# VH-VL binders against Prefoldin subunit 5 (PFD5): the designs that were tried, part 32

Target 1, 151 residues: Prefoldin subunit 5 (PFD5), of Arabidopsis thaliana (Mouse-ear cress) (p57742)
Amino acid sequence: MASSSSRGEMEKMGIDQLKALKEQADLEVNLLQDSLNNIRTATVRLDAAAAALNDLSLRPQGKKMLVPLTASLYVPGTLDEADKVLVDIGTGYFIEKTMDDGKDYCQRKINLLKSNFDQLFEVAAKKKSVADEAGMVLQAKVKQLTAATTS
Key: E = the ipSAE of ESMFold2; O = the ipSAE of OpenDDE; V2 = 0.75 times the mean of E and O plus 0.25 times the DockQ between their complexes.

## First folded at step 18 (VH-VL; framework fv_clesrovimab)

Design v2 (from r4 with heavy chain Y58W; at its last look DockQ between E and O 0.83; V2 from the best seeds 0.78)
Fold by OpenDDE, look of step 19:
Structure v2 (fold): chain C 151 residues (1-151), chain A 125 residues (1-125), chain B 107 residues (1-107)
Amino acid sequence: as target 1 above (151 residues)
Amino acid sequence: EVQLVESGGGLVRPGRSLRLSCTVSGFTFGDYTMSWVRQAPGKGLEWISFIRSKAYGWITEYAASVKGRFTISRDDSKNIAYLQMNSLKTEDTAVYYCARDRGEDIYWEDYFDLWGQGTTVTVSS
Amino acid sequence: DIQMTQSPSSLSASVGDRVTITCRTSQGISSALAWYQQKPGKAPKLLIFEASILESGVPSRFSGSGSGTVFTLTISSLQPEDFAAYYCQQFLSYPYTFGQGTRLEIK
């Protein structure tokens, strides 16, 4: 996916320059991949929250339920005042919302993360193509050098 | 002390170029999206560009009014954001603010919690 | 683009008054709205984000409410330092857009 112009420029680079370019590109790719993973993790969390809100909205007040204290620890509880929810918006802030506003908030965030993921994925793909191309050109140059020294 | 300081403003003729700088101190510059917002004399605020952090590939966006003419960039090693303005027009006359984007970084929601004092750009024949 | 319309464009009030400024959007933005205060010759200052969350250091007399397409900034009891311009801003999608502003002047 690398442009012909990019390849042409790489072919004019020395071995050390190509190594440096590849290394830098690889580092950036790894960084972007970490970001993508973070977005994915957040998406899963929000999807679960949205599902929970939907389920909660269908439950009457006073209904017994299991309340999670951790991902693996639950205690018996009773649903009270289900018309409002406390939403963690990040950055250490919590806000009270109606059930509908809570659902809307989750959906907005999910949509944002999806859009962000798609954009970042494209950037990462382009960066990876640069890294791969640099690697290919580097290998070619090394082979040529080796052949010249053995002849 | 957290501070944003714009520089590079001045008087230029239409068609000319100008480069603005925003020097940042007091926080980890590289972790934040930076934006430029301008305000024409006696008018409201207009967002014109942002640049994401390295973690998000330095993604950039521009308002339609400046796209193709302005270029946002950053040097994280120097804690500086730039706005290269080419083919300037009279309607580009404004105070230009650099701003730090606030919010949870992963969502890319761009509202602004820190602002510079602004630098004035006047484009006149 | 998302159009932002503030009302009123200007208003006069006295110290101690309760003041409400409205921001309307051309489409639903959930709670992706921020409010700013700007004094003459100064940069804008963030007051409210996410429609209703008060920025740190902002006096509690300021409050924000609303969701969807109608939002309000309220100052419960005006102080002398509150006379300024106020702007709403959506951050749902770029281009990020601001309201035209509301000038709050002393009566």
Scores: ipSAE 0.826, ipTM 0.923, lowest interface PAE 0.5, mean pLDDT 93
Fold by ESMFold2, look of step 19:
Structure v2 (fold): chain C 151 residues (1-151), chain A 125 residues (1-125), chain B 107 residues (1-107)
Amino acid sequence: as target 1 above (151 residues)
Amino acid sequence: EVQLVESGGGLVRPGRSLRLSCTVSGFTFGDYTMSWVRQAPGKGLEWISFIRSKAYGWITEYAASVKGRFTISRDDSKNIAYLQMNSLKTEDTAVYYCARDRGEDIYWEDYFDLWGQGTTVTVSS
Amino acid sequence: DIQMTQSPSSLSASVGDRVTITCRTSQGISSALAWYQQKPGKAPKLLIFEASILESGVPSRFSGSGSGTVFTLTISSLQPEDFAAYYCQQFLSYPYTFGQGTRLEIK
């Protein structure tokens, strides 16, 4: 970041302009942080889905298992279609994929999320620096103006 | 009515500049990535550029053929996307479409579910 | 850049025919593929995304299949309104690239 050139521009701004700059930068940082958190949460969910698909692929079709109805009551059940899964694509649609295609889908999405996180993180960091610098210049200018008008 | 309307096309000499506009109505423009896609006469489609939403930092990207010469931008208060086209070349002659880009979620998967009618740019001496 | 090659480049067919258009990619793109229809003088229209999912409002006679490097668009019973150009597009990574197109014309 070129803090000296950015600070020089901010030093020329009036107090109202600096308040607007800081307020806007803070809003943008908050929005970007929300986006980054959504990406992190989705990555965790997809990692869990990928792990579940691996675990499911180790189970033969039709294998009997106990399915809990309550803490103390179980019924027998079976895994019905061992080579197919339904994938939630996030728009209210579920699509059927083979187990291998489901794993591939998850990995593709995980790769996208990691790349998107990195790009957005850099943007958020730059915006945060602008917000922090605007705050410091604003505080200094307010103190200077108050001292000049009361002295 | 959901609409994308491009404007600003015309005849221009090589080396000159032109600004295209894409006026949007009928959906929340600020939530969507917007793209420009062009089609040279009798040719196929070429993706040019996108600009992400505010929530994704207004990140931009460009095709190599236009990088450094074209600039995509947006005014979310007016629901307009822009394509500033500098140093125009004869090979930039095309119909230019703006498109709503499905990269509005966290995955940024850029395919285009809504297109404008296109505006024609002709670059010739 | 990911190169997209469609075949055939043009095709003549009759109403009621089954038509298949193929898109091949220069590298694996998983299922990150879309298909578009474009009528003369009009903008493209999204038909299919994620290789096989129909966009809302697209007739069920359209279907898509494939993953990796080979994809197909199939029209099961050609209708008069289906005579158009068709394009595939990868959306795995920028620059997002399109096939050269397939013109489907009435015989």
Scores: ipSAE 0.700, ipTM 0.861, lowest interface PAE 0.9, mean pLDDT 86
ESMFold2, look of step 18: ipSAE 0.682; ipTM 0.852
ESMFold2 (binder alone), look of step 18: mean pLDDT 92; pTM 0.942
OpenDDE, look of step 18: ipSAE 0.808; ipTM 0.915
ESMFold2 (binder alone), look of step 19: mean pLDDT 92; pTM 0.940

Design v3 (from r4 with heavy chain D110Y; at its last look DockQ between E and O 0.79; V2 from the best seeds 0.71)
Fold by OpenDDE, look of step 18:
Structure v3 (fold): chain C 151 residues (1-151), chain A 125 residues (1-125), chain B 107 residues (1-107)
Amino acid sequence: as target 1 above (151 residues)
Amino acid sequence: EVQLVESGGGLVRPGRSLRLSCTVSGFTFGDYTMSWVRQAPGKGLEWISFIRSKAYGYITEYAASVKGRFTISRDDSKNIAYLQMNSLKTEDTAVYYCARDRGEDIYWEYYFDLWGQGTTVTVSS
Amino acid sequence: DIQMTQSPSSLSASVGDRVTITCRTSQGISSALAWYQQKPGKAPKLLIFEASILESGVPSRFSGSGSGTVFTLTISSLQPEDFAAYYCQQFLSYPYTFGQGTRLEIK
């Protein structure tokens, strides 16, 4: 569970306790940040997919195009019936959908990721605040000890 | 072997508290969102709460029917999910299931692919 | 909250019959729908997710279709072990609501 300590409580902690608190909070922040980055990456992919579907839906059948065989090799092709698409849902399954259903699916997932991101971002922010406060209190205590030793 | 085993059910009076446990084995517990779903006698299924994985901040949500009274939590080191039930009411009488959410990926999809056998909670005066 | 309505609430059928159960939602949920089977005294079992994807290990006689607000679970040829209760569930948003259930009984 996420540790929630007020600054007042932290000031009552020993140096070792504060170090442990900060370290744990930092680890959690990093973990959450990784998750946020994953969500962001997925969002970008879905946005691209949505854009591609939209573009494809506007293309007439029989349209001439270049089909990639490799990263550097292209052959001429013709767009065939494009009323249906195969969507990878991320679990190893492919689902056949109409163009409209495909767009709807992408939008649903994009909205889901946005919601997830916002919620997780808030949690990460709070955790970071704890880490920062613990760090500040720790620094203050260390400074006091150092001053006492040199005087 | 994948298993979800609920425990802690029993007979209690209204206003009392009870804590349910869900012990998990056979998969990486810490990577999944866990939910509690209950079923009143002769009735349908009702989702009541979930707790997300550590990677997603242990975020929790509750159905309106239990919000403020129930608390979901988890101990990943023990592979256990908990449901603390306070201020119990007669309408809380049900079989309580713990379930794994199909949320291994970044998509928080809250349908349930694994279920325990349930534990019975009876609230009666 | 998203309301889920199953129809029929109960039906009787014979082994070998084709059975269809419908789930309607109060608002569009795209394909964010799952189907479960529950036998008496047992926990629910996931059958279908994402409206039409068959869960691993589930017999191919089960199928799901639909999008938006109307969804269907179909059993192409009913087997003795298929007599049970069936529930639809939306997972678009919390609270994640279930249909009231459909009891499939032996005729």
Scores: ipSAE 0.753, ipTM 0.884, lowest interface PAE 0.7, mean pLDDT 92
Fold by ESMFold2, look of step 18:
Structure v3 (fold): chain C 151 residues (1-151), chain A 125 residues (1-125), chain B 107 residues (1-107)
Amino acid sequence: as target 1 above (151 residues)
Amino acid sequence: EVQLVESGGGLVRPGRSLRLSCTVSGFTFGDYTMSWVRQAPGKGLEWISFIRSKAYGYITEYAASVKGRFTISRDDSKNIAYLQMNSLKTEDTAVYYCARDRGEDIYWEYYFDLWGQGTTVTVSS
Amino acid sequence: DIQMTQSPSSLSASVGDRVTITCRTSQGISSALAWYQQKPGKAPKLLIFEASILESGVPSRFSGSGSGTVFTLTISSLQPEDFAAYYCQQFLSYPYTFGQGTRLEIK
C-alpha cells in the first residue's frame, strides 16, 4: 500500500522515471501472481489426494472398482493392501505410509501452503499498490502536459 | 562445481558490526531460499535467518535471539547472500554457515542439503 | 520453540558395531525431521530427511525411523569415516531447532 510520502516522492519523478517504475512494479506483480497460482494449484492437488485417501480408507481389501484403461474405457479391478499408500514427496522418492500417515502428511503440506500463500499475498498486494499509484501519478502528469500544449 | 563460500568473519568488540557474505556457484541461486545457521564453540547448531527467492517475495524471518540486530539480504545478480550483524554480543561468537534450502519451489521447508565451510566470528572485549 | 533432545550425548563404539542415536521432541512434529553428520572442522552434511529418506549419495548403512516425538538414527555397521557428531533438526515450524548433538567416538 502507497502512502502520502510515496506519492510525494513519485510526483517529483519525470515521466520516463515513472514509466520505468510502473513497468518494473508490474513485472514483479506478475511474477508474484504466478507464484500465488502455483501455490493454489498445489493446494488443490493435495486436497484431492487427501479426499482420495479418505475414500480408499473406507473400502475393504478386495472390493471391486473400475480402473481406467483409457480415457473412455474402464475395467474391473481390486485394491491390494488397502491400508497402505505410496506418497510422492517431491524429491524423486516415493515412501510407503499407512492411510492415516498419508492423510497427516497431506494435511501438513496443505497447512504449509496456506501459510505461504497468506504471506506472499500480502507482499503481492503491497507491490500492486505501488504499481497502481505510479500509474495514477503518470496519468496525471501526462494530462498536465497535454493541457499545457493546447494553450 | 556447486559450492557456497562464506567470508567476512573476524574478531570484533561488543557493540560493533560485521557483514558476512555467502558467494554461490554451480546452481541457479535465484531459485533458492537461503539460510544462515551458526554454531558456538563446542556447542550445537542454531538456525538464524532465511531469505526466500524473488519469485516468492524475498520474504525473511529471524530467530528471536537476533531479530532486530541482524539483517539478511541477497543480490541475485552477483549470486551473493549477506548477513548484516549489528550490535554484536559475546554470545554471538560462533562459526556462521550459509545453507541452501532443500525444499521444492512451493514447499519452503528448512532442511539444508548444501552448506558452506563457515566463517568464524569472535566477539570479545 | 520445539525442544530437541538427543541421547546419548556421546557414544564410544568400534568399527563394525551397530549404533543407535535417539532424538526426542517436546511436541509432535509428524515426520518433519532431518539428520546431519558433522566431522571435526567441517560443515554439517544432510543424511536423512522426512525422518527416514536417505539423501542421495548417503551409504545404505544409515537409516532413520520414527514419527511424532521420538526418532532414531541407526548405523548398521560402523565404518572409520562415521566417527563424527550427529544432529537432528525439526522443520515443522519456526524456529527450526536442532538437537544438542551426539558425538560418536572410536573406542
Scores: ipSAE 0.625, ipTM 0.811, lowest interface PAE 1.3, mean pLDDT 85
ESMFold2 (binder alone), look of step 18: mean pLDDT 90; pTM 0.925

Design v4 (from r4 with heavy chain F50Y; at its last look DockQ between E and O 0.64; V2 from the best seeds 0.73)
Fold by ESMFold2, look of step 18:
Structure v4 (fold): chain C 151 residues (1-151), chain A 125 residues (1-125), chain B 107 residues (1-107)
Amino acid sequence: as target 1 above (151 residues)
Amino acid sequence: EVQLVESGGGLVRPGRSLRLSCTVSGFTFGDYTMSWVRQAPGKGLEWISYIRSKAYGYITEYAASVKGRFTISRDDSKNIAYLQMNSLKTEDTAVYYCARDRGEDIYWEDYFDLWGQGTTVTVSS
Amino acid sequence: DIQMTQSPSSLSASVGDRVTITCRTSQGISSALAWYQQKPGKAPKLLIFEASILESGVPSRFSGSGSGTVFTLTISSLQPEDFAAYYCQQFLSYPYTFGQGTRLEIK
């Protein structure tokens, strides 16, 4: 079986050792789940920032346009020009970048977050498997004690 | 006082093993990714390996030149990072630095704001 | 692997000079670039990260610029303590690679 060698080692452990293993593994799983949630939250924020920068960059620079004053009257006007943006990097700090550099920064960070999430998720899943296996072995040993006590 | 102190370097023959230690003080070691970077005599810098913090699963990576031969590890209770170097080659001759990755945040960006003074490993016949 | 090529490999300059060191990458790395100074017999010291952000305590005569594949480190008024080797490093993806270095000699 895929888990036979690890279960074999766990079956050699005493009940107190198994309880400690289970408790430590559960704590580590919870810690990793918190880290995964933080990565997900930051990904959402950066996706929103990238979308906002894209919307701004589609505005024509300095292009003249007709600005309606009334339903029948227009005057020439121009869009405000913005060559720099502040990019929120997630801790209340902002960095100044061109709009193109800001979009590139966001995409780079999004790529990192997605890769980091996938890698950490795999580790968390493996740790959860260890916790679950320890729980099963512990339950079996407690059942043996219960059977011996009642016989 | 923030310090990284490497130890365990020395002269060894090819094929042998050596374990480097990086002892840390002055910051919360368990919150940081730690890396090893080496510099052969008269040469430039080469990143070797990192190990992520506990909160990020102790994930490791290795440069191709050492993958399968070197193992990075850490003991957060002792504030020590390790580099186990097996099957050493003459090409592994270098000063080995431990380094703190500047930010162990959600991005895992690996550039190094703190460096030890290094320990010398010489592999020769 | 992302190749990092620095130019020049070596240069000599006088106190007060403006010095520029270039780092070229084999593929785009956005702004994921750091610069280090290494004095003889010492460990490297971080000068600049994210291509242009000065590390705390680094003199303002140091500056960095660039994105994509071409980056520069500039020392606006060279001081005697700036004699060192300088390395660029990409931190976009492993394996994290360094430039071959630029040796700066003060005349």
Scores: ipSAE 0.701, ipTM 0.856, lowest interface PAE 1.0, mean pLDDT 85
Fold by OpenDDE, look of step 18:
Structure v4 (fold): chain C 151 residues (1-151), chain A 125 residues (1-125), chain B 107 residues (1-107)
Amino acid sequence: as target 1 above (151 residues)
Amino acid sequence: EVQLVESGGGLVRPGRSLRLSCTVSGFTFGDYTMSWVRQAPGKGLEWISYIRSKAYGYITEYAASVKGRFTISRDDSKNIAYLQMNSLKTEDTAVYYCARDRGEDIYWEDYFDLWGQGTTVTVSS
Amino acid sequence: DIQMTQSPSSLSASVGDRVTITCRTSQGISSALAWYQQKPGKAPKLLIFEASILESGVPSRFSGSGSGTVFTLTISSLQPEDFAAYYCQQFLSYPYTFGQGTRLEIK
């Protein structure tokens, strides 16, 4: 919720100022929401990667499997020593990690995104509160003007 | 050409204020988190503040040593980051570097791939 | 706060030598570590990020390794331009902290 001080300041604003404030706040809220969605999407991707690593680590050596060469072409293969994996760390860089380090990397990134999400969510919520409050004050002022005009 | 240029440093007495500026060119300033890192004479590096991009609500953080006294801000229209330093102390004497935080946009990983030349702040009685 | 400890604080070496600098952390940071080089009167320069990835333009004689709480920067064959100070930095959590630095001098 908006602070009492914020509301007090808004009540001193003219209709045009409140419109501008609300519009700007709405734009910022939308921008932040987009960022939140991006973080969420990335989190889902990393969760899937972590799950895949976990699954692979639990598979016994020598297990037969189908290996994808393309999206539609598979060849039979056998799981060899899978103690190391290549991890994409972004920007086209890959690093070799042990299975455990790979899992750790994914978890670190997931935790980071969670933290980022929580922080950004709080900021977005506050901004939304400002937008809503501005809208309420604006509506009240407009109603007052309308009533004065019709009386 | 990518460039970060700090300005605003100087000699001041304790308790005074100073504002540093970091003018950026050669990349999309508004897309990056910016940080200030300082280095006291003959000492190591100390991160002191960052400010996130507009996309992330201009979130700011400060080292405990400067919290409540320093304020980081930015003007994306001018490609400038600022550090307002109030209530300066002798221990604030240092070269102050402006730095660009590297990392994927969604990952707030604050290590620094671009640095300015630094501006010197001396706080002395 | 995560404490960063580099060792040694200083070392002397000759051109062509293999040099190793160690950075220890007070808690596990996975691979969230960067290495910087700083020459006198100059700004730091990023050498390595994510513990082992070379920054673009950095010579291949530089390498980083480690995970968890122990990390190393290695220069395989020291060149004249490599004499400088080196710093490790963790970027796992706020506040971000640097090692105290290692000064690499000419023997």
Scores: ipSAE 0.821, ipTM 0.922, lowest interface PAE 0.5, mean pLDDT 93
ESMFold2 (binder alone), look of step 18: mean pLDDT 91; pTM 0.928

Design v5 (from r4 with light chain S56P; at its last read DockQ between E and O 0.89; V2 from the best seeds 0.79)
Fold by ESMFold2, fold request of step 20:
Structure v5 (fold): chain C 151 residues (1-151), chain A 125 residues (1-125), chain B 107 residues (1-107)
Amino acid sequence: as target 1 above (151 residues)
Amino acid sequence: EVQLVESGGGLVRPGRSLRLSCTVSGFTFGDYTMSWVRQAPGKGLEWISFIRSKAYGYITEYAASVKGRFTISRDDSKNIAYLQMNSLKTEDTAVYYCARDRGEDIYWEDYFDLWGQGTTVTVSS
Amino acid sequence: DIQMTQSPSSLSASVGDRVTITCRTSQGISSALAWYQQKPGKAPKLLIFEASILEPGVPSRFSGSGSGTVFTLTISSLQPEDFAAYYCQQFLSYPYTFGQGTRLEIK
């Protein structure tokens, strides 16, 4: 695999080798970009969840509210325990947390996602640079061989 | 059958090198972060290194005690993780465990749900 | 680095006893804590993750609790196979650190 790719080594490669390198690098870039998109989407969703938890923590116990039964039907109800939430941590696991612990859980996850995004973004940028360089070298070699063949 | 099998341990003199291998079967190796954790004789556990999956760019990290001397790598086509250990010291004497790391999702939360039986590295004059 | 301190370092107990092991961290780790069991000459086995969630296949006599800086592993009724070393591990950030271990011995 491309542990130490460089333009100098690429220029020694034949056209078929460069095509394979370019295609592999493009696939890897697409995979990393999918991962980055997943992280970004999850971050947006968790930011919204953190805001909702903050709003819930400000509501007094027993306050009347409209409770959705379906997307378009609401009934009167009251919030039974305003200082506790169940947190879905994935794969069907739920744990009970205080509102403060729930907010801390969300903040921890958001911080992880932001850090992971930054790290992966740098890796993806480097791989994209390799793919672009391979494309440039390939294009130059095709021109060189075409010119030599027709001279 | 899910298993992790470490190999490559042995007795070596200080300053020499060894390469440990972790052969994986029974799960999709390429989807997981892999870690090495060691345990010196009569001592507790010390995390050494991880390597992320291909989807997460093969990102690596190392404990300060081994950074610059040890290199983690993987070959997803063979389902093998490696730990190249250079410039070995007597302090590196330990059982080395390969572990499946649950940092497989976007959060990268590294705890270890599967462990091999370990391979023993002894560094002595 | 996040320092992990377990107490007690060792204890003796009888089959059927309730046992509690404490893990303290040098800074808050939310609930990013795992517990492991290690029998002599064997690899560690994951018992609990996220401070309180039991790994599938682990007996229900094991439980975990805590958040922030203090965490507890409890065995409600010791069985003969539970005599082992126990380790906590933080997974908030690298380097991922373990407690020094607690050895549980038969009385």
Scores: ipSAE 0.694, ipTM 0.857, lowest interface PAE 0.9, mean pLDDT 87
Fold by OpenDDE, last read:
Structure v5 (fold): chain C 151 residues (1-151), chain A 125 residues (1-125), chain B 107 residues (1-107)
Amino acid sequence: as target 1 above (151 residues)
Amino acid sequence: EVQLVESGGGLVRPGRSLRLSCTVSGFTFGDYTMSWVRQAPGKGLEWISFIRSKAYGYITEYAASVKGRFTISRDDSKNIAYLQMNSLKTEDTAVYYCARDRGEDIYWEDYFDLWGQGTTVTVSS
Amino acid sequence: DIQMTQSPSSLSASVGDRVTITCRTSQGISSALAWYQQKPGKAPKLLIFEASILEPGVPSRFSGSGSGTVFTLTISSLQPEDFAAYYCQQFLSYPYTFGQGTRLEIK
C-alpha cells in the first residue's frame, strides 16, 4: 500500500502531474511484470533441468535411451559416463560439472530465482499501489472540475 | 569503447557530505546493475552498494558499514550512477570504484567485469 | 556475512613458477566465486568467474577450480606481468565479500 505521505503529496499535484505519475507508474509496473514473467520462465526451465539431472543420476551406464535433438526429433543412443554433465551458465558458456555439482548449481539458481521473484513482486506491488492511488486521486480531481463546470 | 569514469572525490572533514559520479559509455547502461566498491589505503576490497536496473525496479542494497549514510542512485538518461555520501567518517577514506555487474542476469549474481579507474575520497579532521 | 580467507597473504615466486592461491569461505557458496587481479594504482581486473571460467582475454595460464568452501587460483607458468595482488570474491549473497588479498611478489 502507498504511504499516507504519498497520498498527501498526490493530492497536492495538478491533473497533468497526476496523469504523468500514473502513466509512469503503469509503465514501470508493466516492466516489472515482464521481469517477473522472465523469472517464472527461467524457473520452469531450471526445474526441468533439475528433474532431468535427477533422472539421469538414476540411470546405469550403458542404458539405451532416446536422445532429443529437437523438441520433436529423437535418435537412439547409449548413456555413457553419467557422472559429468555440461551446464549452460547463461553467459554463453558451458561448463563441465560433476553430477552433484550440477545439481547443486541448479538448486542455487532456483533458490536465487525464488528469492528474486519474491523481492521483485513486492516492488511491483508497491508500484501498482502508487499507480492505483494516482488514478483514484486523478479521478476525484476530474470529478470536482466537472461538477464545478456544470454548476 | 567501454568505459567507466568516476569523479567527485576529494578531501573533506568528518560529518561532511560528498557526491560521487560514475559516467558510463560503450554499453547500454540501463540494462545493468551498477555497484560501488571501495578500497582503503593499503587494504583490500569492500563492496558497499548496488543498484539494479530499471527492469528490476532499481532495487538497492548497502553494506552495513555505510547503510543509513550512503545512497546509491542512477540516471539512465545520462548514463550516470551516483553515490551520495553523508555523515562521512575517517574510516570512509578510500579509493571508490564504480563497477558493472553482470547485466540482465535474472539471478542477480553480482561479480564485476568492468571497473572505473577509481576516485579518491579522504576524510580527515 | 560470508567470510573469505585467502592463503597465503603473500608469496614470492620466480618467472616460470607454478603458483597456487587458495580461497576459503565460512560457508558453502557452490561455485559462486570470482577471482580478480589488481596491479598497483589500478582497478581490479576480473580473471575468473563461476569458480573456473576464464574471462575473455585472460591468458590460459590462469585457471580456477573448487566448489563449496575451498577454491584455488592457479598460474601454471608465472609471467613478469603476473606479479600483482589477487582477490577472491563470493557472489552468492550480499553483502558480497572479498578475500583479504594475496600479494604475489617477485623473488
Scores: ipSAE 0.835, ipTM 0.927, lowest interface PAE 0.5, mean pLDDT 93
ESMFold2, look of step 18: ipSAE 0.693; ipTM 0.855
ESMFold2 (binder alone), look of step 18: mean pLDDT 91; pTM 0.931
OpenDDE, look of step 18: ipSAE 0.815; ipTM 0.917
ESMFold2, look of step 19: ipSAE 0.688; ipTM 0.852
ESMFold2 (binder alone), look of step 19: mean pLDDT 91; pTM 0.929
OpenDDE, look of step 19: ipSAE 0.823; ipTM 0.920
ESMFold2, fold request of step 20: ipSAE 0.664, 0.686; ipTM 0.839, 0.849
ESMFold2 (binder alone), fold request of step 20: mean pLDDT 92, 93, 92; pTM 0.943, 0.946, 0.943
OpenDDE, fold request of step 20: ipSAE 0.829, 0.832, 0.829; ipTM 0.927, 0.927, 0.927
ESMFold2, last read: ipSAE 0.668, 0.666, 0.677; ipTM 0.839, 0.838, 0.845
ESMFold2 (binder alone), last read: mean pLDDT 92, 90, 90; pTM 0.943, 0.928, 0.925
OpenDDE, last read: ipSAE 0.832, 0.830; ipTM 0.926, 0.927

